# Miniprotein binders against q9h3h3: the designs that were tried, part 147

Target 1, 235 residues: q9h3h3
Amino acid sequence: EDGFTAEHLAAEAMAADMDPWLVFDARTTPATELDAWLAKYPPSQVTRYGDPGSPNSEPVGWIAVYGQGYSPNSGDVQGLQAAWEALQTSGRPITPGTLRQLAITHHVLSGKWLMHLAPGFKLDHAWAGIARAVVEGQLQVAKVSPRAKEGGRQVICVYTDDFTDRLGVLEADSAIRAAGIKCLLTYKPDVYTYLGIYRANRWHLCPTLYESRFQLGGSARGSRVLDRANNVELT
Below, E stands for the ipSAE of ESMFold2; O stands for the ipSAE of OpenDDE; V2 stands for 0.75 times the mean of E and O plus 0.25 times the DockQ between their complexes.

## First folded at step 12 (miniprotein)

Design yC40 (at its last look DockQ between E and O 0.77; V2 from the best seeds 0.62)
Fold by OpenDDE base, look of step 13:
Structure yC40 (fold): chain B 235 residues (1-235), chain A 85 residues (1-85)
Amino acid sequence: as target 1 above (235 residues)
Amino acid sequence: SPELIRWKIEMLLRFAEILLKRAEELFKEGVDPEEAKELLEFVLRLLRMAIRLAEKLGNEELLKRAEELIERAEELLRKLEELLK
């Protein structure tokens, strides 16, 4: 992906974040209602702009599920941005380590596993598995993009509270795999999004910290997780 | 927070400007007018969101910047629509 494509996708994601969401909140809604909700709003049929015949008549940015332990905390995004601007003007080298320290300092630590799937049964099934894992407390929060007009791939995002907590990141990967997901996963901290650091950025920073590939091992579902920054397998 | 709203506005305006320039380039290159139109409609959506937030924040500077970009985008849209008739 070139820089323009990355910025376009980031803009779309931001616009989606600002549009209405379809949310199942396990904190306020009984888990027994999840199946009916999933059937009502299958991601492959929910449309971004509320097309005729879709389950939604109005624009939908995301379909999301909140777990019982979900607590939104974005940290000090303003302070992060100010520090980032100061860093850029200082002429100091900008490295992944620098961004990690900024994130820690300002408590902007959220990140997400990403998976891209074509619209259809496989997507809806994958989403149902993730949604159930969230409601059951194996995951905290997840969202999926609605169907675009062009029928492109949809993205499922599974969040973790702290991208610096390697164990937490790996546990989420395990939970995703246990839910039956076999596709490639990439992990991205939100700090990169808040700072406008996308693919092909001028600092040559990679916003993807981890990659997970499915591995079939005996009776257990597993994955191989690669630390991209260090080019080391963690599993 | 007001600061977060400001950040959102600035980001929306940044994206809008980048994508608007791209739409203008597509138009000049004679690419499919429908593609340029779709991109431009998205730009206008971003800008309308920015305006709403700027109004909420009471930031006249950001509002003015958004309005200027809207005028530029709407002018391009008119040109595109004329080609699509």
Scores: ipSAE 0.581, ipTM 0.868, lowest interface PAE 0.7, mean pLDDT 90
Fold by ESMFold2-Fast, scan of step 12:
Structure yC40 (fold): chain B 235 residues (1-235), chain A 85 residues (1-85)
Amino acid sequence: as target 1 above (235 residues)
Amino acid sequence: SPELIRWKIEMLLRFAEILLKRAEELFKEGVDPEEAKELLEFVLRLLRMAIRLAEKLGNEELLKRAEELIERAEELLRKLEELLK
């Protein structure tokens, strides 16, 4: 069970990354074209494997927006994989701390805020807000899943460069909230993704490093951010 | 990097085999033939990705492994489609 489900989820994630992406790249495309692109490819209507009735006839793994300053840096993923195999055979405890050290050693530091929304207007509206924040420079890069064949919630991922940079993680949260997003957000480091959901599940690791809940404080909007792995409030 | 491409192929083949065995189990048990068919369609997608990468890499061993799994998956798919008619 849990093992089968974890492996299926890992396989789906890998397939999505390898299938074609629909990309608005602000490094090469004028910002004035964003609204037309968003209207052409609303995530609630773009289908995972293509459909005669959808905007796409071919498979789409992700719908993404790259900011002007976007410069992909995955770190040393090969070194991470080798070190992960060594760690598993070593008998050393596999904890958030040991994975954090592995990530730092191999410079695999990126991570993402996740929000899960049902297909429909609210998803499309949330994605449009995030996409505009990326193009305007408040966020660096984001992607949203297409609609699954069977239906179900879709995910918006908003990336940050360094999951150990607490200030950077919180700044991204603030920008997401400023875009009008009020749902629960969870933050996952990409090191967990590269190692596979299945492997993390074997050690009962919480895949969520941070959690953000919308809160109103007096007249100001804000959020409560929790370091879920250590159960500590980040204020 | 050829090493990264090889690793991706091996992961695709590993996932495909695990999910194919699950589809075979569902078929054998006579449980959820629609779910088994959907799982097989996904398995075939993973295997076609593996074949494209193996061809680019020029690795005939990995290409052969992917082709053998595709034959196995397509045979089960034919049986499931007959059952669902």
Scores: ipSAE 0.699, ipTM 0.908, lowest interface PAE 0.8, mean pLDDT 86
Fold by ESMFold2, look of step 13:
Structure yC40 (fold): chain B 235 residues (1-235), chain A 85 residues (1-85)
Amino acid sequence: as target 1 above (235 residues)
Amino acid sequence: SPELIRWKIEMLLRFAEILLKRAEELFKEGVDPEEAKELLEFVLRLLRMAIRLAEKLGNEELLKRAEELIERAEELLRKLEELLK
């Protein structure tokens, strides 16, 4: 069942990426329009497949906000995918170290903080805070999943440019916390996403690089961040 | 990129076949025909995406593979719809 679960999750992610997205693009849209857009498309009410009564009549894969500084830079994804295929047929072990090396070699360095929230006011409020942080320039790009038919948890993704730049990753965590978000955050490098590697994958790889827990304390960032690969506290 | 589009089609077809086999298992065992039906509807969605990309690429081999899977999925869906009546 674990193997079927990973393939099902990867298939759903691929389908969502290929369906239309609802995008607020600060590079071309005035910031004063953001609040109306958020009210029109709350993530708890935008449905994945356009259910009756929802604000969307067609499928929506993602709801996204692009900041004014957003510059798409996926790196050499084609070369990464070719090298991945070669690695799978080579007989060499597949480890987190080899995936990190592939990502660096092919300049696929972006990653994202993830948070999972139940549908409703808390999700919509968290998304609104993140969207404002993106439009105001504290964050670069974020997206949130629409509501599924069964009403399961939804995910907010907040992107960073370079998973190896720990300062940049920690600054994004701090900006998320400043938006009032207190739930668990996990960080996933995009290399895993481009290769279709999710938690229940056949290689038993852990795509979570960092974990952030909100904490009132002496930390300058207001959170406790763990490097999951090295089991080391960063804050 | 034609290479990236071909990669996406091949991934869609692989996912569709895996999920179709799961739906065939559910039907054979009679466990949950509504679950099997929902799974087949998703399989057909993946296959329609694959066909759109394969037509854009002009690749007849990938179109044939997608059409063979669609025939299997539609036949099972017809059987499930009869059961659910």
Scores: ipSAE 0.554, ipTM 0.863, lowest interface PAE 1.2, mean pLDDT 87
ESMFold2 (binder alone), look of step 13: mean pLDDT 88; pTM 0.872

Design yC41
Fold by ESMFold2-Fast, scan of step 12:
Structure yC41 (fold): chain B 235 residues (1-235), chain A 85 residues (1-85)
Amino acid sequence: as target 1 above (235 residues)
Amino acid sequence: SPELIRWKIEMLLRFAEILLKRAEELFKEGVDPEEAKELLEFVLRLLRMAIQLAEKLGNEELLKRAEELIERAEELLRKLEELLK
C-alpha cells in the first residue's frame, strides 16, 4: 500500500496548499506585532479543519511567516509536468540528477528545510524562533503545519530560492541553527513535491536531498550536512 | 494561468477518484468502516475544491466530472453512516 500512501500524502499536501493560510507578512505588518501573532496562533493549538476549542473556527492549511524581501517564484510548473511525462517514456533513468536537470530547465528551483516535531511547547518554541529569524531577515519565508485531528508530528518548512545553490542551502541551515534549532533537518526540493516523490515512490528515490544534524563545538557552521543524493558530507 | 488552474482541477479529480475507489473497497470488504468514512469525508473536501476552481474557470466538463464524483461519494457516505449506526 506504499503507492496508495504516496497518493494520499500528495492529496493532503495539495489540499493544505489550497486551504486558507494564517500569514504574518513582514512586507506589510510591523515586526512589533509578531509576538502577539505568535501567541494568538501557536501551531500546537491551531487545528487543520477548525474546532470550537481552537484559535481557528475554519480550516487552516498552513501557518506562515513572510520576510520583508520575500518574492515567490514557482517557475514553470506546467512545463515541468510535460517534461516529466516525456521522461517517463524516454528510457532515461529517473535519478536525482535527471530530476535536477528538469528543475533547472523549467526554473522550478525552490526547496525547503523540514523539521518534524510533536505538538507542544517545543514545537511552538521552535516555530517562534524560526518566525523571528524570518522577520529579522535571516531567513526568507517559513511555514508550519496545523495540528492534525488524530495528532502526530507537525512539520516546520523553511524555504530557500534555489536548491542547486549549495551555499544558499547551507546558509539557511546556519540561520536555522543560529535560531536555536537542534533537531534533525532534511531538505526537499519543491520539484519532488510537484512530481509526487514522497516516502514510498516507485523509482526508489530518497525523498530528500540533504540532511543536517546539530554539531557541538568545532563545526564551522554548528551542524553537519550530508548530501543524501550523492552520499557525500558537505560540512 | 487558466492552464495551471485546469491542471490543479485535474489533479484534484484524480486524487479524489483514487481515494474514493479505496473507500468503496473498504466498504465492500466490511473492514474499518470508520477509516472508510474519514477517507470519504476527505474525498468530498477535494471535490468541493475542484468544483470551486471549475466554476471560476468556467469549465463545464470539469465541473460535471466533479459533480458526478460528489454524487458517487455522497451515496457511499449515506451507506456508511447507515452501517455505523
Scores: ipSAE 0.684, ipTM 0.904, lowest interface PAE 0.8, mean pLDDT 87

Design yC42 (at its last look DockQ between E and O 0.78; V2 from the best seeds 0.65)
Fold by ESMFold2, look of step 13:
Structure yC42 (fold): chain B 235 residues (1-235), chain A 85 residues (1-85)
Amino acid sequence: as target 1 above (235 residues)
Amino acid sequence: SPELIRWKIEMLLRFAEILLKRAEELFKEGVDPEEAKELLKFVLRLLRMAIELAEKLGNEELLKRAEELIERAEELLRKLEELLK
């Protein structure tokens, strides 16, 4: 298990990205249709592989909402992956700074706030709040995993376009909190995802850049945000 | 692009082989046969994705690699299904 778990997780992530997605696209669909769509595809009931009795008969990789202003911007992912392979072959050290520089060099700057919730009402309610925030323009794009195994947690991802833009990342955190979300949030730059680097990886890298904890007092923000790379509170 | 498609196929094949070797180890040791079966179903799914992309690309070398892994995975799955009956 000393690295096997990371490769298994990367394989699952790649398969999910390649399977069909269930998408509400605000660029082409009226906002008044959102509530019906949310009722049709609650994430606690949409199954990863199209299990009997679920609203989907085919595999679903992700359930997503695209905001009015969503503009896909993946950067040079192919060049990033090639440079990553070359780096591993070279014997040079692999550090968080190396990954940041690869992301900047290849313009793979997007990242996401993540929240993990058990299947059920709390998950479906949280997703609905996020989806509405996206359609209303407070957030740009979000996705939620389907239900893969009974009892396993699911993940909601809320994207930002530039992990190096701290203000933009904090604005997204604020919008998530305004949607009523009170659970722990963690932020992962997409460079880690494209390179298949998850929590249990062979390089002992921490893919979490920021943590956000909800608090009812203290700062002007509704959350306490910690920079995990530098162990510095940002709020 | 063809280069991106080739990269995806190579990653799918790499992952499939790693997971297949794990399932083969579980079978050989007689440990967690349900886990081995679930791994093999996932391996076959990755390989079918790889086949589909390799056919679109027209790359016979990648097709042959995927088909060799499929044969290994299907044989092991049949053995596991007999064990679990």
Scores: ipSAE 0.615, ipTM 0.890, lowest interface PAE 1.0, mean pLDDT 87
Fold by OpenDDE base, look of step 13:
Structure yC42 (fold): chain B 235 residues (1-235), chain A 85 residues (1-85)
Amino acid sequence: as target 1 above (235 residues)
Amino acid sequence: SPELIRWKIEMLLRFAEILLKRAEELFKEGVDPEEAKELLKFVLRLLRMAIELAEKLGNEELLKRAEELIERAEELLRKLEELLK
């Protein structure tokens, strides 16, 4: 992906974040209603702009499920951005360690596992598995992109509270695998998004910290997790 | 927070400007006018969102910047639509 493609995708994601969401909130809605909600709003049929014949008549940015323990905390994003601007003007080297420290200092620690799936039954099934895991408390929060007009791949995002908590990141991977997901997963901290650091950025920073590959017959986790920054397998 | 809203506006404007420049390049290169048109529609959407937030924030500077970009995007869209007739 060239820099332009990365920026375009980031812009689309931002626009989606600002559009209305279809949300199942387990804090306010009984878990017994999840199956009916999933049947009403299958991600493969929900359209980004509310196309005729779709379950939604209005634009939908994301379909999301909130778990019982979900508490939105974005940290000090403003302070993070100010510090980032100051860092850029200072001429000091910018490294993954620098960004990690900025994130910690400003408590911007959220991150997400990402999976890309083609529209269809497999996507809807994967989403249902993730949604159930969220409602059952194995995961905290997840969202999936609606169907685009061009029929491109949809993305499921599964969040963790702290990208610096390696155990928490690995536990989320395990929960995703337990939900029956076998595709490639990538983990990205939200701090990179807030700072506008995308693929092919001028600092050569990789926004992907971890990769998870499904493994048959392997460890109890059913996946191999690679730390991309250090090129070390964690599992 | 007002600060978060400001950041969102600035990011929207930044993306809009980048994508608008790309649309202009596509137009100059004679690439599929429909691709440029779809990109421009998205740019205009970003800018409309920026305007709404700028109005909410009461930031005249950001509002003015968004309006200038809208004028530029709409002019390009008009030119594209004229080529597609």
Scores: ipSAE 0.602, ipTM 0.877, lowest interface PAE 0.7, mean pLDDT 90
Fold by ESMFold2-Fast, scan of step 12:
Structure yC42 (fold): chain B 235 residues (1-235), chain A 85 residues (1-85)
Amino acid sequence: as target 1 above (235 residues)
Amino acid sequence: SPELIRWKIEMLLRFAEILLKRAEELFKEGVDPEEAKELLKFVLRLLRMAIELAEKLGNEELLKRAEELIERAEELLRKLEELLK
């Protein structure tokens, strides 16, 4: 059951990445058009497969906002996959360290802060805040999932270029907090996503490298950040 | 990259086969026919993506493999739709 669930989640993630995206690209679109775009495509109303009454008539994999300076680089995903197959057949231990080595070797360095919210006003408001921060240059790129057919929580992903760059990861967290976000955030490297490593995986790996909790009433940076992989407080 | 496109096709076919086998198990055991139907619709979506990429790549063997899995999935979907009537 665990194995099937992981494969199903990996298949859904691949399908979402390959389906059309609704994109506000600040590299080519004036920032003044963002509010109208957000009103047209609130994530609580955009449906995964274009249900009646939704803003979309066709399937949507992701709703995304690209910052003016955004320059995507996924690295060598093909080489990463080949090395992963070799690692699994080698008998070597599969640990956070070995995955980090594979990611660095193949330049698959991007990662993301994740927040999970129920469909509704709070999700739409949080997404609008993140989108404005991206267009204003405080964040580089973000995306949010459309509403699934079965319901359930939606996810906002805020990307950084390099999961090994602690300062960059912490700067993104600060910008998310400055945008008014107060919920729990977890950080996942894209290498885990490409290799299909989710919460319940056969290697018993924690897919979360960092965790951020909002600090009410006293923290200078607005949050406490923990390195989950090494069990070290960063703030 | 032709290599990346081929890798994507192979991943889509692998996922489709795993999920199709699960739908076949659900049908055989008479359990959750509506869930099996939704799973098959998703399988068919993955296979249509695989076909689009296989055509773009010009790989006849991958195209044929995807078409064989579509035939298998459509046959099961037909049986499930009759059961749900």
Scores: ipSAE 0.706, ipTM 0.913, lowest interface PAE 0.7, mean pLDDT 88
ESMFold2 (binder alone), look of step 13: mean pLDDT 88; pTM 0.875

Design yC43
Fold by ESMFold2-Fast, scan of step 12:
Structure yC43 (fold): chain B 235 residues (1-235), chain A 85 residues (1-85)
Amino acid sequence: as target 1 above (235 residues)
Amino acid sequence: SPELIRWKIEMLLRFAEILLKRAEELFKEGVDPEEAKELLRFVLRLLRMAIELAEKLGNEELLKRAEELIERAEELLRKLEELLK
């Protein structure tokens, strides 16, 4: 056990979103500057709360790369939060179907592939591969957490526009694999993040919709993707 | 929007109160004092974020709620620091 509750994980995610971000924005910055930026801000060295000995002296919530075609669409998050509060106080059952309906009603459709890696060379190498894929146009946007504590895992998030669009989710998985990523991936819709659905949540829901496993020689795509809710292999 | 920012402040205050209550329970039962102390430092960070947003919005009620929680958290942190000496 790690000792964290769903509320603690949700609070940490909110705090990270609110702190400053380090961003390489390919919409306004030449792609030729990416390698220097990656060398300046390797995620294994950027500290969550700042340190004179690290690349940052001030807190950093996320390190992000925006693609040239990136056009953010967060939907009606305010309406989602109001509807969520009403649902919780109503006493009605909270299920994956209910959350999906809230997301669709309020157009909060984005989601992300997640990978968790220990601080070090492999994390920095994986992030560089993802960042280059974003700048080259194979992915739309990605971010990676800074180093919060000694020994703790960091997370890389690779976003898609619509979690209900299975083809789009699978295309992102293929692009991640093509970038050289071999670790386990899980897919989480942003509505779950906004509503605090994490491991060990109080509603006992699975916090992710899809799982991708690297399968060298077993798949032309390089991976097998499972729909966890329906227990159906998609590839 | 001001309404979305207000909702963020309310969420920060709710998380801070839940985690503060957990830290208070750990202190009363005399278990995991180091974990309780780390939890309180994070609670204080959430409350400082809430205070900054409440001040920018000029919402005196939310500011007061955040200040009351930070006083509770700081008092518990002082007790835990003395216990761990």
Scores: ipSAE 0.651, ipTM 0.894, lowest interface PAE 0.9, mean pLDDT 87

Design yC44
Fold by ESMFold2-Fast, scan of step 12:
Structure yC44 (fold): chain B 235 residues (1-235), chain A 85 residues (1-85)
Amino acid sequence: as target 1 above (235 residues)
Amino acid sequence: SPELIRWKIEMLLRFAEILLKRAEELFKEGVDPEEAKELLYFVLRLLRMAIELAEKLGNEELLKRAEELIERAEELLRKLEELLK
């Protein structure tokens, strides 16, 4: 247990989004500069609030890589929040289906594969692989959290455009595996993040939709993906 | 967008108040004073973000609300630091 409430996690996410980001933007920066950028800003060394001896003297919310074809579309987040407040005051049951409907209505469709790794070589190596896949066009966009003051695991987020498009979600998983990633992955729609659906939420909703586990040898896919809520294997 | 900026300020103030109340509860119950102190540092950070946006927006009402919450958080932080010494 992390000891955070859903509201605390939502506040942390908002603060991180609003603090400065370190961005490698492949739309405006040559791919040949990526390796130097990764060496300058290894996520295990970049600190959340800036510390003596880290690459950053100022707070950093996220370290991100944008692909050449990346075109951000966050949807109508304000409309989603208003509809969420109305839903909570209406007395209607709050279910995965109701949240999915709100997301579709307000075009808040993006989602992400998450991987949690301890600060160190494995994190930096995983991030470098993901960043290269983004710059080479196998993935659209990714970000990684900076190192927390208390320590603990950092998170790499790899985004897809539409969480309702299972094929697209599975293709992103395959690209992550092809980049050399072998750790556990979970998939979370951004609507859950915006509405504060985390572990131990008040509505007892599963905080992620899918799990991906690495499989050694034989499998052409390289992983097994489960629907967490229904305990059904997708591939 | 002024509407988006206002919405962000309202969200920051809401989160700050929720977490400030949690810190006040921890202090009142005498539970996890170091956790309460860390919550207050984070609350102050959220409120400074709200102030920066409220100044940019030119909204005196939102600015005043953020400043009142900062005073409340700083007062609790002073009491907590004195208790921990």
Scores: ipSAE 0.657, ipTM 0.899, lowest interface PAE 0.9, mean pLDDT 87

Design yC45
Fold by ESMFold2-Fast, scan of step 12:
Structure yC45 (fold): chain B 235 residues (1-235), chain A 85 residues (1-85)
Amino acid sequence: as target 1 above (235 residues)
Amino acid sequence: SPELIRWKIEMLLRFAEILLKRAEELFKEGVDPEEAKQLLEFVLRLLRMAIELAEKLGNEELLKRAEELIERAEELLRKLEELLK
């Protein structure tokens, strides 16, 4: 069922980024309008390529909510891509350390907590909780994928500014849990996404830095966070 | 920047060609024609994006490359649609 290659996943990501987005921008829109916007565009019903029976007739790449303090900074993605091609051609080892250094050098520092949910009520409810947390200032920015033509799980992405800032990454996890989210979360730096490095890649790199599991009791933050790269429990 | 736009076009064309070859292989082997059709529809979307960017950039060579791949993809799509009827 996973007959997609790394190139296919990269192509889908690029196409989604280039297609129009449905955006609730709290920097310019009153928070009181959020509930109506969420009711109009539930992610389980918004279709990737448009459909007369869905909320959208035209393609939608992402459904996003921008917080009042959100300041986008993608860094030098073009420079990152050029350096990546050079690294591959050089024959030098491709390791997590070399990718981290490329990301720092080119200021491609953002990362995201990911949650994958089946289309339906639970997805829409989770997205509404995340969206409210963004508008209320507990999170900076988030997006959710529209419903794919083939179906399958949809993804909610909750961004942080700097994947090297462990405290910031953990604070975002806490805010996600406070919003009522109980599913598995994984954290991925955007550098891996821009370079097309996904789950099963030829360099055997794990693009997931952290994993968060819901936990009742034992911890006031509501979750256990594991550093997957070093196999160390952080909470 | 014009360089970033060119890079995006080249990436779209590279992805389209790789996925088009995969769709052609699926068609020849008679494996999952519905999957091949969906993949091919996605290839055509990538190529239409490439054309839009190539027109904005004013790069005739990249525009022609995208149009050639579209013709190839549309031919395969016609064959797949006949097979799936």
Scores: ipSAE 0.645, ipTM 0.896, lowest interface PAE 1.0, mean pLDDT 87

Design yC46
Fold by ESMFold2-Fast, scan of step 12:
Structure yC46 (fold): chain B 235 residues (1-235), chain A 85 residues (1-85)
Amino acid sequence: as target 1 above (235 residues)
Amino acid sequence: SPELIRWKIEMLLRFAEILLKRAEELFKEGVDPEEAKKLLEFVLRLLRMAIELAEKLGNEELLKRAEELIERAEELLRKLEELLK
């Protein structure tokens, strides 16, 4: 059932966040070390729970790159959770608008562009491009999931500070395209992640706000971005 | 923050219970025991995280709840392992 699937996805997200991360932190590590780090930890080979044949023997929740100017601002996630419980018991409609208000009230503003790729060369190449863009300052922070025990797509998450800042969201999309990424991208605010809004959620909300598709041709933009909730083209 | 640690434990226990019930249902229905075992292994991981946090917090009530769920999960795991021999 849909609600049950959403609980499983939320549980996996919580477990990944709590397990150790492999981090390249450009605030403390010279940029010249990035290529060696990427070669040591290709995401197609790093396993979620460790494997003697992989780069890691212990569980890894995420592989991440922090930019030189990265300053985490998670907002008041505890207050958000308390307000979410109150909203659910209030009988008020649960809509993108009410969730946006909760996020703003509790300063839980970050969001991310998502791309899903099968394990292999294309995933590792895409991640390397994103990681270099982060270290060079075109993007702020990114992470990629390790390989699941069974075959399945992995996700690259490229973060922005404020999902309500449309220009900032679009600038991140442009930087991702400039890094050579041509696959479908979708944008998800972290408030949706914290509240367990995934595919097949019980509120029937679209789990992402924006969609970006690569456009063929020589246009400067390089992509078409759609506001999924309002069905409005932004580019 | 003791309040944040308590919240994390309660969320882990909630998820573990929901997923454990699903694993029990899969076992009862006799469908794909390998899928049920994988789900159960994940449930056990969530419960181990909950125990570690409950021990740090020093909360005997939450620790006992986690231990009860682990006993229930381990019993199902024994049955699934016997079936998969």
Scores: ipSAE 0.648, ipTM 0.895, lowest interface PAE 1.0, mean pLDDT 87

